# VHH binders against Dopamine receptor-interacting protein 1 (Dorip1), part 27

Target 1, 310 residues: Dopamine receptor-interacting protein 1 (Dorip1), of Mus musculus (Mouse) (q4kl13)
Amino acid sequence: MKTLFEEIKASIKNNYNQDRSFWRPVLPWGGVFTIKAGRKAVSCTPLYVEIRLKNTCTIDGFLMLLYVILNENESFPRELSLHFGREFVDCFLYLMDTYSFTTVKLLWIWDKMEKQQYKSEVHKASLVIDLFGNEHDNFTKNLENLMSTIQGSYCSNWHCPTRVQEDQQRTISINPPQEIPHGNLIRLAVDELFCSKIELCEERGCGGLREFSQRVFCHGAPPFVVLNMQHWKPEDLAYVPYYLDLSDHKYLLEGATLFNKEEHHYSAAFQIDGHWMHYDGLRNVNLILLNKPPEFLLLSSLVYIRATEK
Short names: E, the ipSAE of ESMFold2; O, the ipSAE of OpenDDE; V2, 0.75 times the mean of E and O plus 0.25 times the DockQ between their complexes.

## First folded at step 12 (VHH)

Design w5 (from a17 with K98R T101K L103G P104S H105Y; framework vhh_surovatamig_d1; at its last look DockQ between E and O 0.60; V2 from the best seeds 0.00; counts 0 for: pae O 11.7 > 2)
Fold by ESMFold2, look of step 12:
Structure w5 (fold): chain B 310 residues (1-310), chain A 119 residues (1-119)
Amino acid sequence: as target 1 above (310 residues)
Amino acid sequence: EVQLVESGGGLVQPGGSLRLSCAASGFTFSHYGMSWVRQAPGKGLEWVATISPSGGSTDYVDSVKGRFTISRDNAKKSLYLQMNSLRAEDTAVYYCARGWKSGSYFDYRGQGTLVTVSS
C-alpha cells in the first residue's frame, strides 16, 4: 500500500535507537532474474533460463540515490523524464516500489548502457552480466545530456590563433588544488571549473589575457548534479560544502558515493528529511540510519540537488 | 528565474539600421558571456555575435562582420546589437542568449524579436 520511500520515512520517524536499520534489504548486491514459463527467449541472444547479475555496486548506490531524488520534489519526475524518458522514470519508480530490484538493475543496463560498457556471457544456461569496473563507466557516463557543461573564453590579443575557445565537459570532474590551500577545497575546485575569470593566455607566443565566461549547463540546470572526485585524499575532505552555487542555481548536498579501494567496493550515503542514511548492497542489513552526517573519508562522488526557487 | 527580453525589432529597408536590446534579470549578468543568435524563416539557428563578460572582447560571424556591433552595459544588465547596412538575408528572429557560440552551448534564450528587411 505504501511506496518504498514512504516505508523508509516511516522507519526513520519510528526509530528510537532500538533498531537503527531499515527492516528489509533494498537493492541487494547482484541479483537473479528467472525467466518464467511462457515467456519467449530474446531472439538476438542464446536461449537461457535465468539472468545473473554480479558486481553491481558500480550502479547500486546511484540507483538508490536516483530513487531518493525522484521522491524529493514533485517536479523532478517530470523534469528527469525529459532526459531519461517518461517510460523509464515510471517503470523505475514502479519497480523500486514493488521491490523488483534485479529488474530495476536490468532496466538500467538494457535501457541506459551500451553493450560495450559491461561484460556478459552464457554459463550453464544462465546469462551472466558482470558490472565490474567503476561508477563513471557504468553509471555517470550515461548522464552526459544531463551533466554536460560548457565554458567559453576570449583572448584580448586579436592575433591569437585560438582567440575564441569553448571547453565542453560531458561529466563534472573536479580535482584537488595543486597548491595546498586551507579551507573549503571542494568549493575552490568547483569555482576553478565554473567561475568567470581572467588569466594569462596559455598559447605560445600570445601574451594576451584570456577572459572566461561562467560555465553553463548545455541543457539547462539539472535537478541534480554529480561531482566526480576520484583524485581526492581523505585530508582534502575535511569540509564538504552543504550547498553550491552552480551557474546561479543553488544546489544542496543530497548524498555521496563512497569507494573502498582495498575491496574495490562502492557504498552510498544520502539524506531523507535531514536524516542521513548509509547504504551498502553487500550487507544483509544494507540501509542504516546514521546518528550524524557521515564522514566523507572515502569519497567517490558528491551528489547535489537543485534547490526549489522561492 | 533567468529572464532575457529582446526588443527593437521591426521592418526596415535594405541599407538601413536597427538597434536591438536585451534586458537580463535573475542572474549575475557581468559574469556571463552573451550572444545574439538568429533564425531565418525555415532555417536553423545561426550564431551572430558574442561578447565577453567584461565587454572587452567580441566575435562575429563573417556575414555580419563590419556591419553589426555587439555591446553590453553591465550596470543596466543589458545587451545590444547595432545593425547597420542591413540586407534582405538578415531577415530573422533575433534571440539574446546566455552562453557562448552555437545553440548547443546556450542554456537560456529569450523569446526573440523579429527583424524584417524588405522594400
Scores: ipSAE 0.379, ipTM 0.768, lowest interface PAE 3.0, mean pLDDT 84
Fold by OpenDDE, look of step 12:
Structure w5 (fold): chain B 310 residues (1-310), chain A 119 residues (1-119)
Amino acid sequence: as target 1 above (310 residues)
Amino acid sequence: EVQLVESGGGLVQPGGSLRLSCAASGFTFSHYGMSWVRQAPGKGLEWVATISPSGGSTDYVDSVKGRFTISRDNAKKSLYLQMNSLRAEDTAVYYCARGWKSGSYFDYRGQGTLVTVSS
């Protein structure tokens, strides 16, 4: 039996002169999806794959993206298992392949968002809200948690009252630099955020030099990074880097997500066999094969996947 | 892969001295604050000392101030703890740890080296 991913890939590869259609039960809330592949593009695309999903949500989009990424990179499941646990990854893949999408969603929420919902274990009402009432916020919070970093600092002034401080925990936010230097602004912004630095301890009034350590992830290097580009102007970006160095890890661009604030949902772009696909679960055409890289990359959150350390 | 390997532990008499070493690998050592933490038998993990990336700043738990000295050699990717005037209460497994935070968070920690102070 072919997996969902295999079906998708097969549809792409075998999209010759005949249109193919598939029906499968899908994602949470009792949805179904249709896969249609063909070369007789109604649109300007000579080759297309269309997946129509019903009753999808933000988390569904994420999970689909994750699933595709996991399957696209053969080594990634193992790599991700180091972070998420082998059992989880295996279960996730299995459930996705068996079309148990609701269970997958619940698994994600209960297993991966549980750290953020410890209070919900005490308050039943909160638990219900967390599980079913505020998916976007919970998803965002989970990502924020995953992207939490710590940075320590020392002041060189021995008389500084805050010479030694506790590590500062912050969620990374990579924003455009105030001064726009020439070059890859994204890389520069990342470097500025993560690299060790020395600053004058002006805010603390001691006049010493404050030495900041390299920023490190609280939960270890995440398997993927979502770089929110909403604060960036496309015209300010000369180049989108294909890789990012975060701390001691290299991340490679594998896709993008776009959050529609008005509709409170994510769409996603990812690659399958070198082809870009766009997924939007709230659209009539939910997943489509793109004949070119998506144009909304600069307006999207960039998805980088940690490169396997060899 | 990040690795921290402690050495130098052993049995010492009260008033004696030991020097612990930690060999670091798998990361840019000079970019990180480093710490020593210890765990005495039956007790929780206790922060002992921290040193800034450059080595220009150090901090110690009160009980070891004046007795212990944390240092580092970034070229050798090594962290050290000179322990003088050792006391029975210093008996513990000593861990090299990457990080700054006093006793609560270190993203990497070695296997530890046992220091036993006994007459």
Scores: ipSAE 0.000, ipTM 0.275, lowest interface PAE 11.7, mean pLDDT 67
ESMFold2 (binder alone), look of step 12: mean pLDDT 84; pTM 0.861

## First folded at step 13 (VHH; framework vhh_surovatamig_d1)

Design x1 (from a17 with S57Y L103G P104T H105Y; at its last look DockQ between E and O 0.01; V2 from the best seeds 0.00; counts 0 for: pae O 16.0 > 2, placed apart)
Fold by OpenDDE, look of step 13:
Structure x1 (fold): chain B 310 residues (1-310), chain A 119 residues (1-119)
Amino acid sequence: as target 1 above (310 residues)
Amino acid sequence: EVQLVESGGGLVQPGGSLRLSCAASGFTFSHYGMSWVRQAPGKGLEWVATISPSGGYTDYVDSVKGRFTISRDNAKKSLYLQMNSLRAEDTAVYYCAKGWTSGTYFDYRGQGTLVTVSS
């Protein structure tokens, strides 16, 4: 039996040949899981027979992207295992290949999400987990440690009460510029975050110059980074950089999540074998080649993967 | 708000036929796959059938293959399940579900309609 990844790759050819033979995607919108004997649900009372998932679209796209990314890059599973644990990564990949998507979702929820990040309730004999929210809260936030960065700064004024500072961020957060500069706004925002700079010290009455060091990753360069674009206006996204230079590493755009405002669900885009594909498990054609930008969709996240060569 | 309303359930003798209907609202029906799922007394939720948005693709659980037919009318925003050669083991509450299912994946489901197959 072909792996999911092999099927996805094959779908590229299928798209060209108009052969619709791939119909086992990571399905959005929840699922039902029956507790089997011997499997301990970490967060479930043994009295529950059924777990019902709702509104899982906030994680479905990224789970798919994660799967594709890990399969496309031989070293990434090992690298990610250092962060997520080997068991998690192996289990994740296995479950995806066996099309156990509900179990994958539960794995993510139980292992990577905090209880406060989702709502749960008992309905009859079932535990209902509702992931209503956004991708950042339910997915990207849980990658903060992986993408954590630090930047040091010092003020030229020896009497500055905050002369030496360290700024640690859990994630790469880029905001739209207040001023409308010309050019690639995303790249500018990233550079603003990562590059060294000198600014006037903000300490009241200091008057000194604060020098910021180049920002670096706390745990080494991650295999991928996710940019949350939910706060960006479409007009500000006229230019999406193909690559980013982050802390002496090059990252290439190979994935995105998209949001349909009308239908209120997320989809994913990813690159395989040099082709951009769009995944939407709820559509008749769930995997399509992207020959043009998707219509009627908003960009939710950009996913950049670390280049093999600097 | 997404709404799914099932109808057509009832009592039928073994070997009989029944047609279930589901009226959908609150979303672009023609854009989404739809499914039927069922829950027999004392059993868990079971996937029954799925149909693609266009209706060009259908899938069924093995136990109903050749007997059940899932169909849809996008203009009427309706989903159907034609059930032929009904068996006692088909007795269940049948739910219309929004989304693709090859197992137990759905976004929303209706309140269900009871199908009882008994002599």
Scores: ipSAE 0.000, ipTM 0.235, lowest interface PAE 16.0, mean pLDDT 83
Fold by ESMFold2, look of step 13:
Structure x1 (fold): chain B 310 residues (1-310), chain A 119 residues (1-119)
Amino acid sequence: as target 1 above (310 residues)
Amino acid sequence: EVQLVESGGGLVQPGGSLRLSCAASGFTFSHYGMSWVRQAPGKGLEWVATISPSGGYTDYVDSVKGRFTISRDNAKKSLYLQMNSLRAEDTAVYYCAKGWTSGTYFDYRGQGTLVTVSS
């Protein structure tokens, strides 16, 4: 059978005009899952007969990106299974390929999110799950140990109160460099987080020099990384690098998520076979082929994939 | 592509000494802290020692302090572990790892080198 990914690729190849749409909606915003309405096999009456999802844009773009990534390289499903579990990866791909889009969102919510990360309540025999919030809390933080990194450092002053430090992070958070008038600000911010360096120790009264090791991935270089760009302004984004070197591994720009603050709504853009596409779960035609990369005026996150080769 | 090749293991009696070597390639060796980790039969990985990129800082798991010495030669892209006063509990496959970690998370490569300490 033809997978959803194969149908999308075929739509791209059969496109005579730029900005063509994919004919089938994918991951529509929200969703309704009907629980067996006629099932009265037990003596109890269920609290609800359907599950209703709302404000799912905080995961939809990333779920679309995850699907594309898993199909980008035949080794990625196996590699990502080491982080997410094989059952999750197999079920995710199956549900996407059978167009079970509300169910795949439920898979993410129940398998990868904690109950404190979302609101749920029963209303008129419906369980309503509300994913209002942001992509970091609802998706990026739930990527398990995928992007875990560690960086060690030591201060030359033996009396430094924090002489040796180990900084472990589960996500990759970068800030715009301060007082840099021009240049590739994203690469500079990544280097500030990752690269080895020797700097004056910032501990009060210390006066020593602090040596940082290059930051490394705790469980090897992952198939993809997500950079949280929430605090970056359009003027900081004059150049989005096509590649990054992370811990001596080459990563290539795969896509981005965008946040419209006025609508409180996320969308995404990404590449398939070198063709840029735009995804927006609120639109009835929600996956569109673009003739050029989108402008990154409202950037929320950047997604990079590990370049092929071991 | 990162490549780490361990050597210098073997069979030794308690109280003996061995010197392990690790040849590194495929990354900028001098930019990374390096570590030795080991895996005893039937057990998980254990961090043994770590060394900063310049070699100015070293640290060890308590069980080997005073007996093991980690060192590096950035010009030769090599990492070393001098092991003295070996004990039966030191029996393990030893791996060198790219990264300055004293934690439990490792990215290690290669086959490792077996150290057997037996009476």
Scores: ipSAE 0.459, ipTM 0.800, lowest interface PAE 2.2, mean pLDDT 85
ESMFold2 (binder alone), look of step 13: mean pLDDT 84; pTM 0.860

Design x2 (from a17 with L103G P104T H105Y; at its last look DockQ between E and O 0.03; V2 from the best seeds 0.00; counts 0 for: pae O 7.6 > 2, placed apart)
Fold by OpenDDE, look of step 13:
Structure x2 (fold): chain B 310 residues (1-310), chain A 119 residues (1-119)
Amino acid sequence: as target 1 above (310 residues)
Amino acid sequence: EVQLVESGGGLVQPGGSLRLSCAASGFTFSHYGMSWVRQAPGKGLEWVATISPSGGSTDYVDSVKGRFTISRDNAKKSLYLQMNSLRAEDTAVYYCAKGWTSGTYFDYRGQGTLVTVSS
């Protein structure tokens, strides 16, 4: 039996002569999981607990992206295991290959999300988990440690109370510039975040000059980075860079999540073998080959993967 | 000590071309955005162009767009400005500057190189 990833790849090759779409039983917006009492249960009566998921679109797209990214790059599962744990990564990949999508969602919720990030209630003898919200809160936020960076700074003023300072554990967060420079705003924003700079230390109250060193990843260069684009205006996203240089590593655009304002759900796009695919679990044809950028969708996130060659 | 040394300036006819160079030393060149600024006679300092540390992003003042190209070689610690279709109004002392533009501070600039565009 072919893995999900193999099936996706096969669909691309076959799309020259066939319908440029295929369906997979990816369960969007929810799912049902039934826990059965084990054989060693003390009780003679079988116990069943039903878990119902709602509004899982905030994680569905990223889970698909994550799966594709990990399967496309042989070293990435190992690298990610350093951060997420080997058991999690292996289990994740296994469950996806077995089409246990509801269980995958539960795995993410239980292992990677904090309890405060989702709502749960007991309803008619079922546990209901509602993931209503946004992708950042339910997914990207949980990757902050993976993408954490550090930048040292030094003030020229000997009397500066924070003469030597390290800005630690700052994730890759880029905001639209206040003054709109011309060109690729995303790339400029990223470069500004990572580059060395000198600024007046007024923020520190000393009036000296503060020099910042180049920003570096705290835990080494991650296999991928996710840029949250939810705060960016569409007009500012006219130019999306194909690659980013991050701390002496090159990252390539390989995925994105998209938000449909009218339908109020998220979808995902990812690149395989030079082709862009669009995943939308709410559609009957939930995976399609893209010939052009999708219309009427807003960018929610950009996903860049580390290039094998520098 | 940070040093920026410009070269390549001179007298050129309108419509002509020049290539300016800047040799940088005393800092990690590849870690910094670099800029060209110019000062025309009797005028203030004007920003001309900026290039990101990686060289992947560039920006230009409107009056030079399509005519000037900023580039860098991080291995050589060098900054360049290719100036084509030069005009009389481009006459100025051109300075290599260490730093970003658009409200961002640059802390060092070179001694400059004079570009004169005249018939």
Scores: ipSAE 0.016, ipTM 0.308, lowest interface PAE 7.6, mean pLDDT 85
Fold by ESMFold2, look of step 13:
Structure x2 (fold): chain B 310 residues (1-310), chain A 119 residues (1-119)
Amino acid sequence: as target 1 above (310 residues)
Amino acid sequence: EVQLVESGGGLVQPGGSLRLSCAASGFTFSHYGMSWVRQAPGKGLEWVATISPSGGSTDYVDSVKGRFTISRDNAKKSLYLQMNSLRAEDTAVYYCAKGWTSGTYFDYRGQGTLVTVSS
């Protein structure tokens, strides 16, 4: 069993005494985009001269993870273009590489979010876009084409009113089991969602056995998966598995997003060049080396990438 | 890698019979429900039949009930479709699909085998 704690310790041993500035773009919280004189980039009835972004932590961690994922494997930009669109992927990488941070967030907001997912209003000649909320509503729900799974089940009782069922999930939510003690419960909960099984049919009065097929991805196994982990405790961070098997595909831990309940603030942890880093867009030093799993933060999401064969 | 190889298609007269086979590899065959889907010329994919992982439960689209029989042999990692009383409207490319239950979603689909029903 390889855990996040052991992986962090291994990265420390392999690269100690390394104080250096990371050259890669790192997103700050929020942003301001000033509309240049003589340009009419956005048509709206109230005129404005700038766009201000607030509470962007609900997308910032995932945007950082997406950038890391797209740079980790040379084939991933092509693969992810099938799901996100080639123009989006090309623009995203260009804007990140040129440190156009507010613009890349606007790309996500306008290209991938629907209007009901955020609030916006013009105030004092500024268009204010407020992303207050949660990461799942503001980011992971926009990944349904990539994350959709389906599981068929079959009841042995031919009179069962729902003899053949399909359970389609548009995102992947992993909930802790209620009656199992602490341990590697995340792997067990993932298996409960994905693996084939036979159990008593829950239809009232049926009495049959319901056989579940292994859960499959509706559009093929994606280059990465996002697991929704909103109901897990901070101590469960020590038990995050490094490997998962999903529908006979191997996946490796790429990172996690974390939630600070007191601040209503999201951050992320992920690996850059063999080092586990904590990203927090609100901090002056917004990317720091991790010595241990962050304390007092709730697990929000886990991100796994499909293992490359050898 | 996942591989599904269909065979057994061909030209047959209306009222005739064919038996399609699908050889599976690269995944744990016995853990998945399996399906046959078909695509008639100029049409989209249509689900035809599905079978549970154990083989104990089956289901069919109404147009083939009583004429087609889906079966599997988990020891041979093989899926079968016995097609009897064939009609012209059964003409299609038939695909073996992994994890298909009903509808149009599947994790993997084979290359297909052509079935032509004509006189």
Scores: ipSAE 0.398, ipTM 0.774, lowest interface PAE 2.6, mean pLDDT 81
ESMFold2 (binder alone), look of step 13: mean pLDDT 83; pTM 0.852

Design x3 (from a17 with S57T L103G P104T H105Y; at its last look DockQ between E and O 0.01; V2 from the best seeds 0.00; counts 0 for: pae O 14.8 > 2, placed apart)
Fold by OpenDDE, look of step 13:
Structure x3 (fold): chain B 310 residues (1-310), chain A 119 residues (1-119)
Amino acid sequence: as target 1 above (310 residues)
Amino acid sequence: EVQLVESGGGLVQPGGSLRLSCAASGFTFSHYGMSWVRQAPGKGLEWVATISPSGGTTDYVDSVKGRFTISRDNAKKSLYLQMNSLRAEDTAVYYCAKGWTSGTYFDYRGQGTLVTVSS
C-alpha cells in the first residue's frame, strides 16, 4: 500500500501534462472523531463518544507541511523525535499514512497545544474543539523550543551597567526593516537577527560599542524553521529568498502557509520533486499543482528546511 | 562538525606562566564569541574568560584578572589564554568553548587540557 506521500508524488507524475488539479485523500478541514473503547484521551471526558473539530485550518496547513518535510528527509523524523518524542513523530506519520486525519489533529491538539490555545465546549453529546484563531498561536508557537535561539553581546565599556547581555528568541521573529528601501528584506531581517555585529551601546550615556556574536540555536540546528510573516506587508514580500543562512546552516524554502483574507482561512504550499503544490482543505479539489504563485492570498509563514550539505 | 582542540597545558611551578591554545574548525570562527572555562578537581565548571568576535572586548573572572589574558587570531581560527603568575588554585582542566553568555552559556567545548600548578 502506497503511503500518502507516495500517492502525492505519483499524482504529480501522472498529471503533469493533464489536469493539474486533483483530489487526494489529504487532511480535510474540520473532523469528527468517535471515541472507541480502550482509547484514553487525557482531554476527553469519558461521557462523550464524539469529538468535533472546528476551524482546523490554523493547524491543517502545517500538519501537511510537516508530513511532507518528514517524508522527504530520512533523518528528520529521528531529529524531530528528540524534540517531540519518538512516539509522537511515529504516531503522526502513521496516522497520516492511514488517512486518520482527524486523529492526527487531535494528536496535535492534545500533545502540543495548551488548553488555553483552543476553545472547547460540550454540545449535546459531543465535545466541540474550536481552533479559530491565528495559525501562529495554534501551531508555530508550539515549536518555540525547537527553534529557540540565543545571542550574546558585550559592551566595550567596562562601566556599562548592562555590559553582558543575552538575547533569547523563542521564535524566529523577523521584522521588516524600516529604513531599507531596496533588496531582499527577508534576508536582511534574518541577517540582522542572526549575524554578528557591532553597534553603539543603547545604554544611555554609555558611549561604548556593543559587540554581538552570531546567534545560535539553543538546542542545535533544527530540521526546519518557520518564519512568521503575518506582520509583513505584501509589498515587503516582493522577494522571498530561496535559502537562508542560519547559524552556519543553510535552510531551503520548502513550504509556506497562506491566508485568504476574504474567506478567512489558511492554506499551505509545499514543494515535492521540484514542483509546488497547494493544499486547501476547504476546497473540493484540495490539492493542486501550482504553475504560478497563488493570487489573492497573503503569505502567513515561510518554512525552510535544513540542507543536507553544509 | 564543530571541533575545538586545546593544547598547551602542563605542569608549572607557582608563579610560572603557560599559554593555552585552541584550534577551532567547523564553524565561522570570526562570528562567535569565545570563552575559556575550567574545572578544578572536585569542583564544578567555572567560567574563566571571554573574548568578543573581533577581539575588541574581553572579560575575566575576578580571580584571574590581571594575570590571564584571552586573545584570538581569527585568520588562524585560534583562541589563546596567556596565564601568568599561576597559583595552585588555578589547577584545572581548561576547556575552549564556543560562545559566550553571562559566563555560563556556550554551545560547544573541547576535550580540555590539564594545567597543574604545583611546587
Scores: ipSAE 0.461, ipTM 0.775, lowest interface PAE 1.1, mean pLDDT 87
Fold by ESMFold2, look of step 15:
Structure x3 (fold): chain B 310 residues (1-310), chain A 119 residues (1-119)
Amino acid sequence: as target 1 above (310 residues)
Amino acid sequence: EVQLVESGGGLVQPGGSLRLSCAASGFTFSHYGMSWVRQAPGKGLEWVATISPSGGTTDYVDSVKGRFTISRDNAKKSLYLQMNSLRAEDTAVYYCAKGWTSGTYFDYRGQGTLVTVSS
């Protein structure tokens, strides 16, 4: 039997006139996991007979993207195993390919999230896990073993009290530039965070020049990166780059997550072989082939994958 | 792909000198600060020296100040460590590293070159 990814690709190729949807739901919002009758969890108190997940859209889009990314290149499962753990990657792919979608979400919650990142309570013999919040708190915050970066800086004045410094970031968050309201603002914001530069030293009374090293990934260049775009407005998003250089590594746009503030709901868009798909876990038909790239007007995050080297 | 190849290690008597080299490829060498770190037998990594992207700013661990000199040649994409007045405590495997950190995040180091200081 074909994997879920193979079925999605086949659906794209076999797209008939009006049918632009994938034939079964993928990662439906929420979920219910029933505990087999007659078994009791000795280490789980208070006792419950099912687990109910709600407000899972804060992880669903990224879980879908992770699945696509892991299938994008044959080396990515091995590489990501170094960061997520081999058991996690193997289990994640297996559960996705067997349509065990509530269990995939539980895998993320229990293996990658800490208990203070979500609410959980037993109500009427159900353990209710509530992921209300945002994608950063529930997903990208847990990627620091993958996406941590560091940048060193060096002041030319040997009397400078902060002569050699380092700046570590656990995730990649970029903000729109204030002085340049038009142009490729995303590229400018990325360059401000990553590129080497020389600036006047900020230390009062120093007068030296501060050199910044190119920012580097603490654990090697990851197979994918996530740019957190929470503060960007639609007017800032006229130019979404399909290509980025990050720390001398080439990255290509794979997809995005989108946030509808009125509905307080996340969705995602991504591409497979140049064909854009839209995913929304609240829809009965929740994976749709798009006629053109999405507009990105409600952008929450951009996701880039590392280009393969020949 | 990032590659760092260290060379110039060997056996030297106390008080002697040795010059280490590091050939870099696979990244824009002149955009990065570079460092030397060392690992004595059975011990953890110790930062030795760092140099800014232009080469204009250097810094050293106190135990080697005045004896070691870090330098770089951006045209040749090479990093150097001149070690003078060597002591037994300088015995270690020396690695060049892309970036400067307190030893935790020295990604893209080479295989190292062994320096042994004994009589």
Scores: ipSAE 0.490, ipTM 0.818, lowest interface PAE 2.0, mean pLDDT 84
ESMFold2, look of step 13: ipSAE 0.431; ipTM 0.791
ESMFold2 (binder alone), look of step 13: mean pLDDT 84; pTM 0.862
ESMFold2 (binder alone), look of step 15: mean pLDDT 83; pTM 0.853
OpenDDE, look of step 15: ipSAE 0.000; ipTM 0.247

